VH-VL binders against b1a7s3r263to410. Designs and how they scored, part 42

Target 1, 148 residues: b1a7s3r263to410
Amino acid sequence: VTIVYDTMHYSTQKMAHEIAEGIMAEGYDVEMFFLHEDERSEIVKSILDSKAIAIGAPTINDEPYPSIGDLMYYLKGLRFERTGIKRKAVTFGSMGGKGGTPASLGKDLGEYGFDVVDTCEVYYVPDEEENKACFKLGQKLVEEAKKI
Below, E stands for the ipSAE of ESMFold2; O stands for the ipSAE of OpenDDE; V2 stands for 0.75 times the mean of E and O plus 0.25 times the DockQ between their complexes.

## First folded at step 16 (VH-VL)

Design n8 (framework fv_ponezumab; at its last look DockQ between E and O 0.71; V2 from the best seeds 0.00; counts 0 for: pae E 3.3 > 2)
Fold by ESMFold2, look of step 16:
Structure n8 (fold): chain C 148 residues (1-148), chain A 117 residues (1-117), chain B 112 residues (1-112)
Amino acid sequence: as target 1 above (148 residues)
Amino acid sequence: QVQLVQSGAEVKKPGASVKVSCKASGYTFTYWYIHWVRQAPGQGLEWMGRIHPSGGRTKYAERLQDRVTMTRDTSTSTVYMELSSLRSEDTAVYYCARTFGSYFDYWGQGTTVTVSS
Amino acid sequence: DVVMTQSPLSLPVTLGQPASISCKSSESLVYSDGNTYLNWFQQRPGQSPRRLIYWVSELDSGVPDRFSGSGSGTDFTLKISRVEAEDVGVYYCMQGTHWPRTFGQGTRLEIK
């Protein structure tokens, strides 16, 4: 499973780690990418080898940030609907204002050929309940991916 | 508590290789990048490369890419940096460091490598 | 490679007085995610570098609030409002926006 995230604070990274814990509790490996540390070609290669992905980003100034947009645009061009595998996806993120980035990313991924299973968004920093929700999101992602 | 513990000092001759280890503890090893940075005596810091333990993917400084190899062993939570074809200018303290948003938040204690004939 | 230039390289300071260190980059450090990956480290004699500031101005946990960072684009400043004896060491700026990651030459802070 491929997890990709961007963050303005450690909040989205905390969510990514909890999702990863949920995936690994189901016996699956996770490959983690931070958009700033990795080039999109490395990330896309991992996504092509995966049946399940999780994509996360925070909202800033009530809009998704350009770096995540660049990845999403690249994924659009790859025409995943034509690969013969309908990969499962979840989206997640933290917000400091309006929010809505996970839902927007999920809509886009659906158009690109992914089966978006669920989304998760928290305000600022995830609390204990929200951390558990992220853990369960990881479990759900694997459960859905096993169906294909 | 996050810790990065490196292997001991090495003395090498020109043309040899050195392999430095960096054992991580106190966090989930496969979630975080590990970078290597070196510091020649009395000089500043030079970035050498990085590895992500999930998948083992690497990126190296161009000037070193034909001589440096980074690997990891997830069963021991250990990263390795090997530098070959050693020269006297490779004499330095070698550090491993964990990254938060390109900020090296935890550093190993350093490993002194001395290259002399 | 992006060149990080610090000034001064040597900074003798009287205890209790302010100190200021400049760091200039040869290219903008604003990344496509809108963050500016400019970091500051302190290295005391015989020790590993230690974290101070990330994202230009965010103090790391446990760093005294007499430290502050500022700047944008290519020009950045680390300030110590009141130098203490424990502040002696070499200070480095580092950019994390471009590959390879690069450091400034260091600024040696010493008590005069």
Scores: ipSAE 0.417, ipTM 0.786, lowest interface PAE 3.3, mean pLDDT 85
Fold by OpenDDE, look of step 16:
Structure n8 (fold): chain C 148 residues (1-148), chain A 117 residues (1-117), chain B 112 residues (1-112)
Amino acid sequence: as target 1 above (148 residues)
Amino acid sequence: QVQLVQSGAEVKKPGASVKVSCKASGYTFTYWYIHWVRQAPGQGLEWMGRIHPSGGRTKYAERLQDRVTMTRDTSTSTVYMELSSLRSEDTAVYYCARTFGSYFDYWGQGTTVTVSS
Amino acid sequence: DVVMTQSPLSLPVTLGQPASISCKSSESLVYSDGNTYLNWFQQRPGQSPRRLIYWVSELDSGVPDRFSGSGSGTDFTLKISRVEAEDVGVYYCMQGTHWPRTFGQGTRLEIK
């Protein structure tokens, strides 16, 4: 499972970690990417090799974090629908006001040929319940991926 | 608490290889990048590269790319840095460090590597 | 590579007096997310580097408030309001915005 995220104040990062915990609790490995640290080519390679992905970014100015836009635009061009595999996907992100990034990312991924199974969005720092929700999101992703 | 514990001092001859270990504890090993930084005697800090334990992805400094190899063992929460074709100028203290986000927060105690004939 | 230039390289200071270290980058350290990934590290004799400041001015936990960081873009400063004996060591700025990561030359702070 590939997890890709960017983060502003590390809330989305926390979400990514909780998602990862959920995935690993089900006995699956994760490969985690932070956009500030990793190259797009490496991320894409991992996605291509994955049956399931989690993509997360915070909302800024009522839009997805710009860095994730770069990745999404690249993914659009790869035509994943032509790969013969309908990969499972979840999206997640934090917000400081108006949200919508997870939904936006989900919509795009859907158009790219992914099966978006669920999303998770939190206001500022995720609380304990929200962390649990992220954990469950990871579990759900794995459960869906098993169907492939 | 977060800890990075490195292997002991090494003495090598020119042309040999050295492999330094960095054992991480106190956090989830697979979530955080480990960087390697070295410091020659009386000199400054030099970034060597980094590895992400979840996939073993590496990024190396260009000048060391042909000689450095970073690996990880997730079962032991250990990162390894191997430097081959050692030269006298590779004599240094080698540090592993964890990155929180995009900044370093925890450092190992350092490993002295001496390269001499 | 982004070149980090510190000044001075040697900083003798009288106890109780203030100290200031400059760090200049050859390129802007403002990342696309709006943050500036400039760090300051302290390395006491015989010890590993210790993070003092991140994001130009954010003090790490446990760092005395007599330390402060400032600057923007390509020009940064570390200040110590009152130098203490425990402050002896080498200070490094580091940029985390560009690849490869790069450090300044280091500034050796000594007590006069």
Scores: ipSAE 0.900, ipTM 0.951, lowest interface PAE 0.5, mean pLDDT 95
ESMFold2 (binder alone), look of step 16: mean pLDDT 90; pTM 0.880

## First folded at step 17 (VH-VL; framework fv_ponezumab)

Design p1 (at its last look DockQ between E and O 0.77; V2 from the best seeds 0.00; counts 0 for: pae E 3.4 > 2)
Fold by OpenDDE, look of step 17:
Structure p1 (fold): chain C 148 residues (1-148), chain A 117 residues (1-117), chain B 112 residues (1-112)
Amino acid sequence: as target 1 above (148 residues)
Amino acid sequence: QVQLVQSGAEVKKPGASVKVSCKASGYTFTYYYIHWVRQAPGQGLEWMGRIHPSGGRTKYAERLQDRVTMTRDTSTSTVYMELSSLRSEDTAVYYCARGYYGYFDYWGQGTTVTVSS
Amino acid sequence: DVVMTQSPLSLPVTLGQPASISCKSSESLVYSDGNTYLNWFQQRPGQSPRRLIYWVSELDSGVPDRFSGSGSGTDFTLKISRVEAEDVGVYYCMQGTHWPRTFGQGTRLEIK
């Protein structure tokens, strides 16, 4: 499973960690990518080799974090629907105002050939319940991935 | 608390290889990058490369790319840096450091590697 | 590679006096996300480097507030309002925006 995310104030990072914990709790391996630190080519390679992905980004100016835009644009061009498998996906992110980033990302991934199974969004720092929700999101992703 | 504990000092001959370990503790090993930075005697800091423990993917400094190999053991939360074809110029203190958001927030104690005939 | 240039390389300071170190990058350190990833490290004699400041001006936990960082784009400054004996060491700037990561030459702070 590939987790790709960016973060602004560590909230989306925390979400990514909880999702990872959920995935690992189900016995699956996770490879995590932080957009600031990793190359797009490596991320794409990992996605291509994965049955399931989680993509996360905070919201800024009522839009997904710009760094995710670059990745999403690239993913769009790869035509994943032509790869022969429909990968499972979840999206997640934090926001400080108007939300919608996870939904937006999910919509795009759906158009790119992914099966978006669920999303998770939190306001500012995730609380205990929201962390649990992210954990469960990871578990759900694995359960869906097992169907492939 | 976060700790990075490195292996002990090494003395090597030119042409040999050295493998330094960095054991991480106090945090989830697979969530953060480990960087390697070296410092020749009386010199500044030089970035060597980094590894992400979750997948083991690496990024190396171009000048060292052919000689450096970074690996990890998730079961022991340990990262390894191996440098081959050692030269006298490789004599340095080698540091591992935890990295995440364009910074290195925790450092190992350093490992002195001496390359001499 | 992004070249980080520090000045001065040697900084003798009288105890209690302020100190200032400049760091200039050959390229802008503003990342695509709008953030600037400039770090300052302190290395005391015989010790490992220690992070003082990250993201240009964020003070690390446990670092005295007499340390401060400022700057933008390609020009950055580390300031010590009142130098203390424990401040003796070498200070490095490091950019975390571009690959490879690169350090300044280091500035050796000594007490006069």
Scores: ipSAE 0.895, ipTM 0.955, lowest interface PAE 0.5, mean pLDDT 96
Fold by ESMFold2, look of step 17:
Structure p1 (fold): chain C 148 residues (1-148), chain A 117 residues (1-117), chain B 112 residues (1-112)
Amino acid sequence: as target 1 above (148 residues)
Amino acid sequence: QVQLVQSGAEVKKPGASVKVSCKASGYTFTYYYIHWVRQAPGQGLEWMGRIHPSGGRTKYAERLQDRVTMTRDTSTSTVYMELSSLRSEDTAVYYCARGYYGYFDYWGQGTTVTVSS
Amino acid sequence: DVVMTQSPLSLPVTLGQPASISCKSSESLVYSDGNTYLNWFQQRPGQSPRRLIYWVSELDSGVPDRFSGSGSGTDFTLKISRVEAEDVGVYYCMQGTHWPRTFGQGTRLEIK
């Protein structure tokens, strides 16, 4: 499983870590990418090698985080629907205002050929219940990916 | 609780190589980048490169990329930095540091590498 | 490479008095995500560096509130409102916006 995230603060990082905990609790490997630190080509290669992905970004002033947009544009161009494999995906993120980034990312991924199985969004920093939801999101992603 | 424990001091001759270890504990090893930074005697800090343990992805400073190699062992939560073709200018304290988004929030104790004829 | 220039390089200070350290970058440190990746580190004598501040002004956990950071773009400042004996050491700014990551030359803070 490939986890790609971008964050303005620790919130989305904490969500990514909880999702990873849920995936690893099911006995599966996770490769984590941070958009500021990693090359887009390395991220895409990992996605191509994966049955399942998790993509996360915070919302900035009710706008999608700019750096994740570059990745999404690149994924659109790869035409994943033509691979014959419908990879599983989840989206996640934190918000400081209205939010909506996980849902928007999920819609886009669906158009790109992914089966988006769930979405998780929290306000600012995930509380204990939201951490549990992120953990379960990781478990659910694995459960869905096993169907491939 | 977070700790980065580095291997002991090394004395090397020019032309040799050195491999410094950095063992992580108190957190999930594969979640964070590990950066390497060195400090020559009486000098400031120089970034050398970094590795992400979750795939072993590396990025090196351009002036060092032909001589530095970073690897990791996820089973022991350990990162290694190897510097080859050592020169006297490589005498320094070598630090590993945990990084995320360019943040170095925890540092190892440092490993002194001395390169002398 | 982005050059980080600190001033002063040596800062003798009387206990209880304020201290101020300047850091200037050769390029803007604002990244496309809107964040400014400017960090401050303290290195006490004989110790490893310790992070004090990230994102220009955010204090790291356990850092006393007498420390503060400010600035934008290319011009940044670290302030200590009342210098204490434990503040002796070398202070570094670091930029995390551009590759490679680069540090300032350091500012040695000493008690007079």
Scores: ipSAE 0.390, ipTM 0.791, lowest interface PAE 3.4, mean pLDDT 85
ESMFold2 (binder alone), look of step 17: mean pLDDT 93; pTM 0.936

Design p2 (at its last look DockQ between E and O 0.49; V2 from the best seeds 0.00; counts 0 for: pae E 4.7 > 2)
Fold by OpenDDE, look of step 17:
Structure p2 (fold): chain C 148 residues (1-148), chain A 117 residues (1-117), chain B 112 residues (1-112)
Amino acid sequence: as target 1 above (148 residues)
Amino acid sequence: QVQLVQSGAEVKKPGASVKVSCKASGYTFTYYYIHWVRQAPGQGLEWMGRIHPSGGRTKYAERLQDRVTMTRDTSTSTVYMELSSLRSEDTAVYYCARGFYGYFDYWGQGTTVTVSS
Amino acid sequence: DVVMTQSPLSLPVTLGQPASISCKSSESLVYSDGNTYLNWFQQRPGQSPRRLIYWVSELDSGVPDRFSGSGSGTDFTLKISRVEAEDVGVYYCMQGTHWPRTFGQGTRLEIK
């Protein structure tokens, strides 16, 4: 499973790690990528080798964080629907206002050939319940991935 | 509170290997990357590579790719850097540094590795 | 690799006087998120490097405000408004936008 995220104030990072814990609790390996510290080529390779992915980004100006746009645009061009595998996906992100990033990312991933199973969005810093929700999101992703 | 504590000085012969440790504390170990940077005597800083402590994924400088191995032990919050086939040119102070957002915010105290015949 | 070029490499300064160090990158350091990941480090004699500035102009905690960073794209500057004795050391710029991470040659600041 590949987790890719960006973060502004560490909230989306926290979410990513909770998702990772959920995934690992189910006995699956996780590769986690932070867009500022990883190359697109490495991320894409990991995605191609994964049956499931989680993509997360904070919301800025009512849109997904710009750095994720670069990745998404690249993923669009790879035509995952032609790979013969319908990968499972979840999206997540933190917001300080209107939000909508997880939904936006999910829509795009769906168009790219992914099966988006669920999303998670939090306002500012995730609380204990929201962290649990992210954990469960990871578990759900694994359960869906097992169907492939 | 954040600290990176490295292992002690090493003296090696050419052709040998050295393994330096970096123990992290004061923060969630898996949340940040650990980078390794070395500095030859009187020279500048050279990036060697980095490891993501969560999955152990690594990225190495091309020049060192065949000789360097970075690993981690999550149970002890420790990262290791092993350099093989040592040469005199590998004589340097080796630093571990915590990385995120394109910066290195905390550094270890450094480990002096001397390679001499 | 992105080449980071500092100037000058040697910087003798009189106590109390200002100092300025230039850092130029061979490529733009603007990342896809619109941010620029340029860092400045100070290394005092016998010590580990210490972060002074990140993201071009953000001052690290505990760093005196006499230090400042500026610049954009490929041209960056570290300034010290009033040099003090404790400022003696080597200063490095580092780009955190591209792989591999690369440092400038270092600028040795000394007191005249």
Scores: ipSAE 0.858, ipTM 0.947, lowest interface PAE 0.6, mean pLDDT 96
Fold by ESMFold2, look of step 17:
Structure p2 (fold): chain C 148 residues (1-148), chain A 117 residues (1-117), chain B 112 residues (1-112)
Amino acid sequence: as target 1 above (148 residues)
Amino acid sequence: QVQLVQSGAEVKKPGASVKVSCKASGYTFTYYYIHWVRQAPGQGLEWMGRIHPSGGRTKYAERLQDRVTMTRDTSTSTVYMELSSLRSEDTAVYYCARGFYGYFDYWGQGTTVTVSS
Amino acid sequence: DVVMTQSPLSLPVTLGQPASISCKSSESLVYSDGNTYLNWFQQRPGQSPRRLIYWVSELDSGVPDRFSGSGSGTDFTLKISRVEAEDVGVYYCMQGTHWPRTFGQGTRLEIK
């Protein structure tokens, strides 16, 4: 499973880690990418080799994080809907205002050929219950991916 | 809680290789990058490269890429940095550091490598 | 490579007085995500570097609030409002926006 995220603060990274814990609790490996550190081509290669992905970003000024937009544009161009495999996806993120980044990313991924299973969004820093929700999101992602 | 423990000091001859280990504890090893930074005597810091343990992906400084290799062992939560074809200019303290937000939040204690004829 | 230039390189300071260290980059440190990856580290004598500040102005956990960071684009400043004996050491800025990551030359802070 491939987890890709960008973050303004620790919050989105914490969510990514909780999702990864849920995936690993189901016995599956995770490859983690941080958009600032990793090249787009390496990320896309990992996505192509995966049945399940998790994509996350925080909201900046009530808009999706700019660097995630570059990745999303690249994914649009690859036309995943034509591969014959309906890869599973979740989206996640933290918000400081109106929010909506996970839903927006999910809509885009659906248009690109992914089956978006669920989303998770928290206000600023996830609390204990929100961490549990992210963990369960990882478990749900694996459960859905096994159906492929 | 987070701790990076490096292997001990090394004395090497020019042309040899050195392999420094960095054992991580107190966090999930595969979630964070590990960077290597060196500091020549009386000098500043030089970034050498980094590895992400989850896939073993590496990125090296261009001036070192033909001589440096980074690997990891997820079963022991350990990263290794090997520098080959050593020169006297490679005499330095070598640090591993955990990457977060494009910076290094926790550092190992350093490993002194001395290259002398 | 992006050049990070610190000034001063040596900073003698009286206990209890403020200190200020400048760091200038040869290129903008604003990344495509809108963030500025400018970091400050402290290296006490005989120790490994320690993270002080990330994202220009965010204090790391356990860093006293007498430390502060500011700046934008290419010009950055680390300030200590009241220098304590434990602040002796070398301070480095580092940019995390461009590859390779690069450090300033270091500023040695000493008690007069």
Scores: ipSAE 0.232, ipTM 0.718, lowest interface PAE 4.7, mean pLDDT 84
ESMFold2 (binder alone), look of step 17: mean pLDDT 93; pTM 0.932

Design p3 (at its last look DockQ between E and O 0.45; V2 from the best seeds 0.00; counts 0 for: pae E 4.4 > 2)
Fold by OpenDDE, look of step 17:
Structure p3 (fold): chain C 148 residues (1-148), chain A 117 residues (1-117), chain B 112 residues (1-112)
Amino acid sequence: as target 1 above (148 residues)
Amino acid sequence: QVQLVQSGAEVKKPGASVKVSCKASGYTFTYYYIHWVRQAPGQGLEWMGRIHPSGGRTKYAERLQDRVTMTRDTSTSTVYMELSSLRSEDTAVYYCARSFYGYFDYWGQGTTVTVSS
Amino acid sequence: DVVMTQSPLSLPVTLGQPASISCKSSESLVYSDGNTYLNWFQQRPGQSPRRLIYWVSELDSGVPDRFSGSGSGTDFTLKISRVEAEDVGVYYCMQGTHWPRTFGQGTRLEIK
C-alpha cells in the first residue's frame, strides 16, 4: 500500500500516519511518501506496484494543495485503467475552511481508473475520534484491497 | 529538546566498512526523514542520502549508491549509515540531519571517520 | 544536479560592518507548491552546521535578526547587518527543491 501526502500544518501528516497504522494493523506493508522529501518517480513506481493507495492533501483556496495537484496531473497521464488492475484508493486531508479536497482527489482518481472506497476530512487538527476514523480508513482500504 | 546523537570517531583501513549511528530523541521518530551529509577536511558539505524511518525507504546519492546503506531501528529511534569499500577520500566528518519540508533543521554532532593505511 | 554557486568564497569583514553572500542555483528552486526551498546554514569552527534561514527568508528560532535572507527563483542573498565575532565560520546555501540535495561551496567569513 502506498500513502502519498502533502501537509501545511502537519494535520494531514498526522492523518497519513493514522491511516498507515490502520493498514499495518491488518498486516500489510506501507510505503509512505511526503512530497517534499520524495521524488515523483519513486512515488509513481510505488503506486504502480501497489494494489491500494491513499492520497492526502490539505485544502488551500478551496482546492487541493498544488504539489498534490502536480502529482495528480502526472498520474492522469499514466492511464492506470490500462494497467489491467483496478487499484483501491482512499483520499484524505485537512482543511481550515470549506474543504473538499478529499472529494476532489477521489473524483480524479476515479477518472484515472482507481476504485475510490472512502475519504476522510478533518477541520484543522484531527481530534481523537478523527484519528480513529483515519485508522479505520486504513483498515477499510486493506479490506478492499484483499478483494483484488 | 530535539537531539541527534551520533556514535564516536572511527579509524578504518582502506577496503573496510564503517557503520555510524544516529540516535534521535525529542520528537516522533517516524515523522521525519533523516539525511546524511559528510564533509571532507577543509571541504564543503556533500549530501549522501536519506532514509524514511517509518518504512526504512532510502534514497542515495548516485556516486555512493553502491557503497552506502542506510537503515533504522524504530525501537531505539536510531538510524545507521554504513559505508563499505572505504577509500582515503571517504575521510570526513559524517553528519545526520533531521528533515521535513527539506528543512535540515537539526544536526548531529558529527562523526569523524578516518581512512588511512 | 542543481549546482549551487556561492560568492564570494572568502569574506573578510570588519567587526560591526555588514556582510553579504550570494547564492545562485543552476535551476529555479520554486517547488510545485509555489514555495522556494532555499536554506542557509552557518558552521562555526569545529561545530556542526546550524540552520539560519529556510524558505529563502524565514529565520530560525534563536537566530539574531541581524541575519536576513532574500531572493527568488535562482538568485539568493544572505545578509548580516552588523558582523559580530561569533559570526566567524563558513556559510552554506542549500536547495531542498530538487534531487539530489545540493549545497553551495561555502563562504568563509573571517574578521579582518
Scores: ipSAE 0.898, ipTM 0.955, lowest interface PAE 0.5, mean pLDDT 96
Fold by ESMFold2, look of step 17:
Structure p3 (fold): chain C 148 residues (1-148), chain A 117 residues (1-117), chain B 112 residues (1-112)
Amino acid sequence: as target 1 above (148 residues)
Amino acid sequence: QVQLVQSGAEVKKPGASVKVSCKASGYTFTYYYIHWVRQAPGQGLEWMGRIHPSGGRTKYAERLQDRVTMTRDTSTSTVYMELSSLRSEDTAVYYCARSFYGYFDYWGQGTTVTVSS
Amino acid sequence: DVVMTQSPLSLPVTLGQPASISCKSSESLVYSDGNTYLNWFQQRPGQSPRRLIYWVSELDSGVPDRFSGSGSGTDFTLKISRVEAEDVGVYYCMQGTHWPRTFGQGTRLEIK
């Protein structure tokens, strides 16, 4: 399973880590990428080798976060809908205002050929219940991926 | 809490290699990049490279890429930095550091490597 | 490589007085995600570096509020509103926007 994220302060990274804990609790390995630290080609290679992905980014001033947009554009060009494999996906993120980035990413991934099983968005910093929800999101992703 | 513990001091001759270890504890090892930074005597800090333990993927400073290798062992939560073809100017304290938001939030205690005849 | 230039390199200061350290980068430190990856580290004598400030102005946990960071683009400042004896050491700025990551030369803070 491949987790790709960008973050504002620490919130989306916390969510990514909780999702990873949920995946590993089900006995699967996770490869994690922080967009600031990793090259796009390595991320795409990991996604191509995976049956399940999680993509996260924060929402700032109701605008798309620029760095994740570069990745999404690249994924669009790969035309995953033509592979015959319906990879499972979740999207997640934190917001400081209106929000909506996880839903928008999910819609785009669906159009690119992924089966988006859920999304998760929190206000600024996840509380304990939101951390548990992210953990459960990771478990759900694996559960759905096993059906492939 | 979060700890990075490095291997002990080394004395080497020019042309030899050195391998420094950095053992992580207090957090999930595979979630965070580990960077290596060195500091020559009386000088500032120089970034050498980084590794992400989850896949073992590396990025090295261009000036060192022919001589440096970084690896990890997830079963022991340990990263390694090996520098080959040592020169006297490689004498330095070598630090491992965990990255957070692309910055280094926890540092190892440092490993002194002395290269002399 | 992005050059980080600190000024002054040596900063003798009287206890209880303010101190200010400048850091200038040869290129903008605003990354494509909108964040500015400028960090400040303190290295006390005989110790490893420790982070004081990240993202220009965010104080690390446990750092006294007499420390502050400011700036934008290419010009950044670390301030200590009232210097205490424990503040002696070398202060470095670092940029995390460009590869390779690069540090300033260091500013040695000393008590007069």
Scores: ipSAE 0.313, ipTM 0.761, lowest interface PAE 4.4, mean pLDDT 85
ESMFold2 (binder alone), look of step 17: mean pLDDT 91; pTM 0.897

